VH-VL binders against GTP-dependent dephospho-CoA kinase. Designs and how they scored, part 29

Target 1, 172 residues: GTP-dependent dephospho-CoA kinase, of Pyrobaculum arsenaticum (a4wlj5)
Amino acid sequence: MTCYKLSRRRDLFAFPYPLTVWRDPPRSVEVVRDFVESYDIRHIYTVGDVVTRNFLEYGLAPTSVAVDEKTRRGIKVEGLGLYKRVIRVNNPPGYITEEAWAAVEEAVEGGVLIKVDGEEDMLSLAFIKLAPPRSVVAYGHYLGALVAIPVDWYRDSILRLFNYLEQCQQKA
Below, E stands for the ipSAE of ESMFold2; O stands for the ipSAE of OpenDDE; V2 stands for 0.75 times the mean of E and O plus 0.25 times the DockQ between their complexes.

## First folded at step 21 (VH-VL; framework fv_pritumumab)

Design R6 (from I5 with light chain G28D; at its last look DockQ between E and O 0.92; V2 from the best seeds 0.83)
Fold by OpenDDE, look of step 21:
Structure R6 (fold): chain C 172 residues (1-172), chain A 120 residues (1-120), chain B 107 residues (1-107)
Amino acid sequence: as target 1 above (172 residues)
Amino acid sequence: EVQLLESGGDLVQPGGSLRLSCAASGFTFSSYAMSWVRQAPGKGLEWVSAISGSGGKTYYADSVKGRFTISRDNSQNTLYLQMNSLRVEDTAVYICAKDWFYFYGYFDYWGQGTLVTVSS
Amino acid sequence: DIQMTQSPSSLSASVGDRVTITCRASQDIRSWLAWFQQKPGKAPKSLIYAASKLEDKVPTQFSGSGSGTDFTLTISSLQPEDFATYYCQQYEDYPYTFGGGTKVEIK
């Protein structure tokens, strides 16, 4: 898929999301777990080191995950050995590179750890776009909340954000 | 190393009850869904029941609904299958299977199974 | 329920042969199809997930293909240890259902 860059109305990326949990773990993970069970969700994708760590630590193993390789966050995510495929991608902040798209395309099938050189935030949109039915994409909101998006309900609405993205080349 | 060890298989009469156990080790038990799959002698595999990591959600095959109950004790890393009103057609090796994730549906590990024989 | 029709039920082959097993779903199951190997008296062994993804430590002579309703397990060059029964399984929806199995026997 084509490289995209968030260049317009960056603030729109922080629009209200349907399942926003303003609790710390383990409560936040429990809320998502209850949702997953209640609605027979089959696929859980996490984007971000913190959310991934929390999900793994508190017993909600994601189907696939995307984390960054930035050591400055000081977060060590345990349990990543669960994933049989490790894909390393370059993805600058505010981008979804072609490389990132390809990684997400594989990741939606499960068992993939995407290690992102750069920032993984925009990969949440990629997962939302490509995730199969009965999927939840979870990531951390910049204000500290956990966001979990059931794609069956909100995919179309969220994909309108792509109207504010520009096509780009993989090399920024 | 992931290990799944079933126990509790026995010979019972029709209408009888039996409780199977599956002792799990080598992974964070509560993080993954677990299933029971059975195999009648000389026959294929049949999914029986599944339970979420927390135990909050359960699923059953129509053939066992109302008779079997799947449960788990996460503090003991043990999966259970309570079988009531057993029928001759329930005769099978019962195998516990680990889901790869919380609810993905792919079984990455299997136990050896325990034999349940229902006969008059 | 989703029915899985597996064929053939049995086949005879020699070491080195190419073996193909098919599995057909009664409805679209996307890629949520797994293949398992089982030897007599042993636990099933997971081979393939997501229709075409090879499980860890599974020999490369095994491959899976297909999506939607038609799936194929291929053993490119049958090895002595590959004589076993193979099952497909859909996990698109409950109840999970298996194919009838294919016994691969030595010719």
Scores: ipSAE 0.833, ipTM 0.922, lowest interface PAE 0.6, mean pLDDT 93
Fold by ESMFold2, look of step 21:
Structure R6 (fold): chain C 172 residues (1-172), chain A 120 residues (1-120), chain B 107 residues (1-107)
Amino acid sequence: as target 1 above (172 residues)
Amino acid sequence: EVQLLESGGDLVQPGGSLRLSCAASGFTFSSYAMSWVRQAPGKGLEWVSAISGSGGKTYYADSVKGRFTISRDNSQNTLYLQMNSLRVEDTAVYICAKDWFYFYGYFDYWGQGTLVTVSS
Amino acid sequence: DIQMTQSPSSLSASVGDRVTITCRASQDIRSWLAWFQQKPGKAPKSLIYAASKLEDKVPTQFSGSGSGTDFTLTISSLQPEDFATYYCQQYEDYPYTFGGGTKVEIK
């Protein structure tokens, strides 16, 4: 059973890990596209409504995506019909619940839209853990940058962040 | 709604050249890798070539490498295959295929194909 | 290159029969395998991705299984519209490669 809760060193989870792109879309997406082509990346995963919208809108269609749709009133994400499997999960802020973890296990094989009731931001860690080789996991930094993690280079380093997570006491 | 329409297939002598086109509609063309797949009459499917959504990365089967060039014009929503030094064994229906995502490798849509005949 | 060995090359079956088609990859391709259906003079139609996931609007008599090197397409109860040729395709790495095909014919 896999369930995690953020417990300490929250500052490490906000670090702008490489590759971080400090440009507005569409330029930010173009940088990731060039990286994906240059380094033979095969799978692209996005976490968050803004990053997912930008990738779909600016021509870098992701393999699977996770969104919470809280910004739907202010941000409309078009093109989600691309994903033939829709999985709804509950995921409170600061958690990766067992159902969210299971959804990511399925999503790394492609074609999945995860709709999160709660917050989706911690799912980026699950994607980084579970993604196959030659994958990029992209998410938004709170200061407005785009973060894109090539898992072949950075998975093990990023996974040390699990040392600062706590196993959930009750199955969620 | 997704539509892929190939054209340019013809009868050509060995050593000749042809340019195939695939007109795409119903999706954001530049967001997806595209491939050419061929099928000789009465035979199975053979992947020929792929190109990234931007056009910046290309891939070829060994059987066509150095003779065929894949390209795309994203402003015209058109995929191309330039075929040079054609051989009798290149005779096939050439089919345009859309990647489901930018890079994934599963084709969610296929064209009807255009016939290339290479005959002495 | 990753070679795909598909068997049988053809089979005869009746409506209602259970049909099994196999593909073997020459190396580990994880779950990166697709199945396609093709009728004479028609474009291929996508059935299954990721070894076991049904494409949109594919009837439930179709199922896929396997991972690594050994994969199976099963038609649990053959329907009249299922007489066609079936291909597997690996998409783990370029060049993408197809199995030789399996022609399913009416008995």
Scores: ipSAE 0.776, ipTM 0.894, lowest interface PAE 0.9, mean pLDDT 89
ESMFold2 (binder alone), look of step 21: mean pLDDT 92; pTM 0.910

Design R7 (from I5 with light chain S31T; at its last look DockQ between E and O 0.92; V2 from the best seeds 0.84)
Fold by ESMFold2, look of step 21:
Structure R7 (fold): chain C 172 residues (1-172), chain A 120 residues (1-120), chain B 107 residues (1-107)
Amino acid sequence: as target 1 above (172 residues)
Amino acid sequence: EVQLLESGGDLVQPGGSLRLSCAASGFTFSSYAMSWVRQAPGKGLEWVSAISGSGGKTYYADSVKGRFTISRDNSQNTLYLQMNSLRVEDTAVYICAKDWFYFYGYFDYWGQGTLVTVSS
Amino acid sequence: DIQMTQSPSSLSASVGDRVTITCRASQGIRTWLAWFQQKPGKAPKSLIYAASKLEDKVPTQFSGSGSGTDFTLTISSLQPEDFATYYCQQYEDYPYTFGGGTKVEIK
């Protein structure tokens, strides 16, 4: 896949898509756990240090995860040793680089920790595009909610956001 | 160092009951689904039952549904299998298996097993 | 239920031989397939996940390939410690199911 960057309608990328949970952990994680158990979800992907920490700490071990450089700067996301493959990716704010696509392609098969130099939030779109059936992609909303996207129900709708991205040349 | 240690296997008559335990250590027990897998003498592996990390969702093979109950006590890091109405065909080594993630289905760790023999 | 057909049921080979074992799923399982090794009286040992990914500490003579319905475990150069029974397992959906096993005997 090619490099993409944010262009227009950035408000649509900030929309709190279903399912959005406006509760503090562990309650937020419990809502997602109930959803995962009730709807036959088999793959859980988390994007962001806080959401990844909360899922690991509150007992909903994700299949693969993406976190940024803050992990190396002393924020504590315990349990990352679960992931046997670590991939480092350069991904500037507002981009999905070719490097990020390649990392997510591997990560959707499970067992991968993606460490992002830059900003990881756009990788949620890559996960939503590439995740297998019966997956949920979870990330943090800038207003503080937990967003959990069941891809079987929302992939096509969310992928319309690619109409508002521009093709770019990936950063080295 | 993940460890899974099964116990409770015994000789029992058809129609009898047993409760198997699997003591878990070396990982956050409640974060992972757990399964029981059995192996009859001279036969291959058969998945028996699974339970979600919370204990809120359980799954059973058709051959044991209604007779076996999987459960877990997350405060004691222990998985259980209550086996009722036992039949000769339930004779097997019963093995505790850990899911790699909350739900994934690949078992990254296995116990050594406990033998259940059902005979008249 | 997804049936897993594993072949051969047994084989004999010499140290250094290349060994292949196949599994076929009764419906598509993408890459949700694992391979396990079991020695007599021992628990299964995990070898491969996601059809082709080696587990930690698994020797590099083991490799896996395939997707969809047809899968292969290859031992590129059989070692004395590789005598065992090998099982495939699908984990696409419940009930999880195993192949019937392949007993690999050293000549």
Scores: ipSAE 0.761, ipTM 0.885, lowest interface PAE 1.0, mean pLDDT 90
Fold by OpenDDE, look of step 21:
Structure R7 (fold): chain C 172 residues (1-172), chain A 120 residues (1-120), chain B 107 residues (1-107)
Amino acid sequence: as target 1 above (172 residues)
Amino acid sequence: EVQLLESGGDLVQPGGSLRLSCAASGFTFSSYAMSWVRQAPGKGLEWVSAISGSGGKTYYADSVKGRFTISRDNSQNTLYLQMNSLRVEDTAVYICAKDWFYFYGYFDYWGQGTLVTVSS
Amino acid sequence: DIQMTQSPSSLSASVGDRVTITCRASQGIRTWLAWFQQKPGKAPKSLIYAASKLEDKVPTQFSGSGSGTDFTLTISSLQPEDFATYYCQQYEDYPYTFGGGTKVEIK
């Protein structure tokens, strides 16, 4: 898939979603778990070190995950050995590189750890775009909330955000 | 190392009841869905039931609905299958299987099974 | 329910042979298909997930392919330890369903 770059205001991606949880773990994870069970969700994808850590720690193992190797927050994510396939990608902040797209394409099938050199935030959009039915994509909101997106309900709406992205060339 | 050890298999009469157990170790038990799969003598595999990591969601094959109950004790790392109103056709080796994730559906580990024989 | 039709039910082969087992779903299941190996008196062993992904420590002579409704397990060069029964299983939806199995026997 084509490389995309966020060229407009990032705050446009930070609008509140129906499944925004303004609680700390473990309660935030429990809320998502209850949702997953209630709506028969089969695939859980997490984007972000903190979210991934929390899900693993509190008993909601994601199907696939995307984390930042730079661990700028000093957070060590344990339990990543669960994933049988590790893919390292370069993805600068505000981008979805072709490499990142390819990684997500594989990750939606499950069992993939995407290690992102750069920032993984935009990969949430990639997961939302490519995730199969009965999927939830979870990531951290910049204000500290947990966002969980049931793709069956919100995929089309969220994909409109791509109108704010520009096609780009992958940085060497 | 992941280990799944089934127990509780026995010989019972039709209409009888039996409870199977599966002792799990080597992983965070409550984080993964668990299933029971059975295999009649000389036959193929048949999915029986599944339960979410928390135990809040359960699924059953039509052949066992209303008769079997899947449950788990996460504090004991144990999966259970309560079987009531047993029938001759329920005769099988019952195997516990671990889901790879919370509800993915791929079984990455299997137990050896425990034999349940229903006979007059 | 999704029915899985597996073929053949049995086959005879020699060491070194290429073996192909097919599984057909009654409806589209994307790539949510797994393959398992079972030897007599033993627990099933997971081989393939997501139709084509090889499980850890599974020999490379095993491969899976397919999507939608038609799937194939291939053993490129049959080894002595590969004589067993193989099953496909869909996990697209409940109830999970297995193929009827394929017994690979020594010729």
Scores: ipSAE 0.876, ipTM 0.941, lowest interface PAE 0.5, mean pLDDT 93
ESMFold2 (binder alone), look of step 21: mean pLDDT 91; pTM 0.911

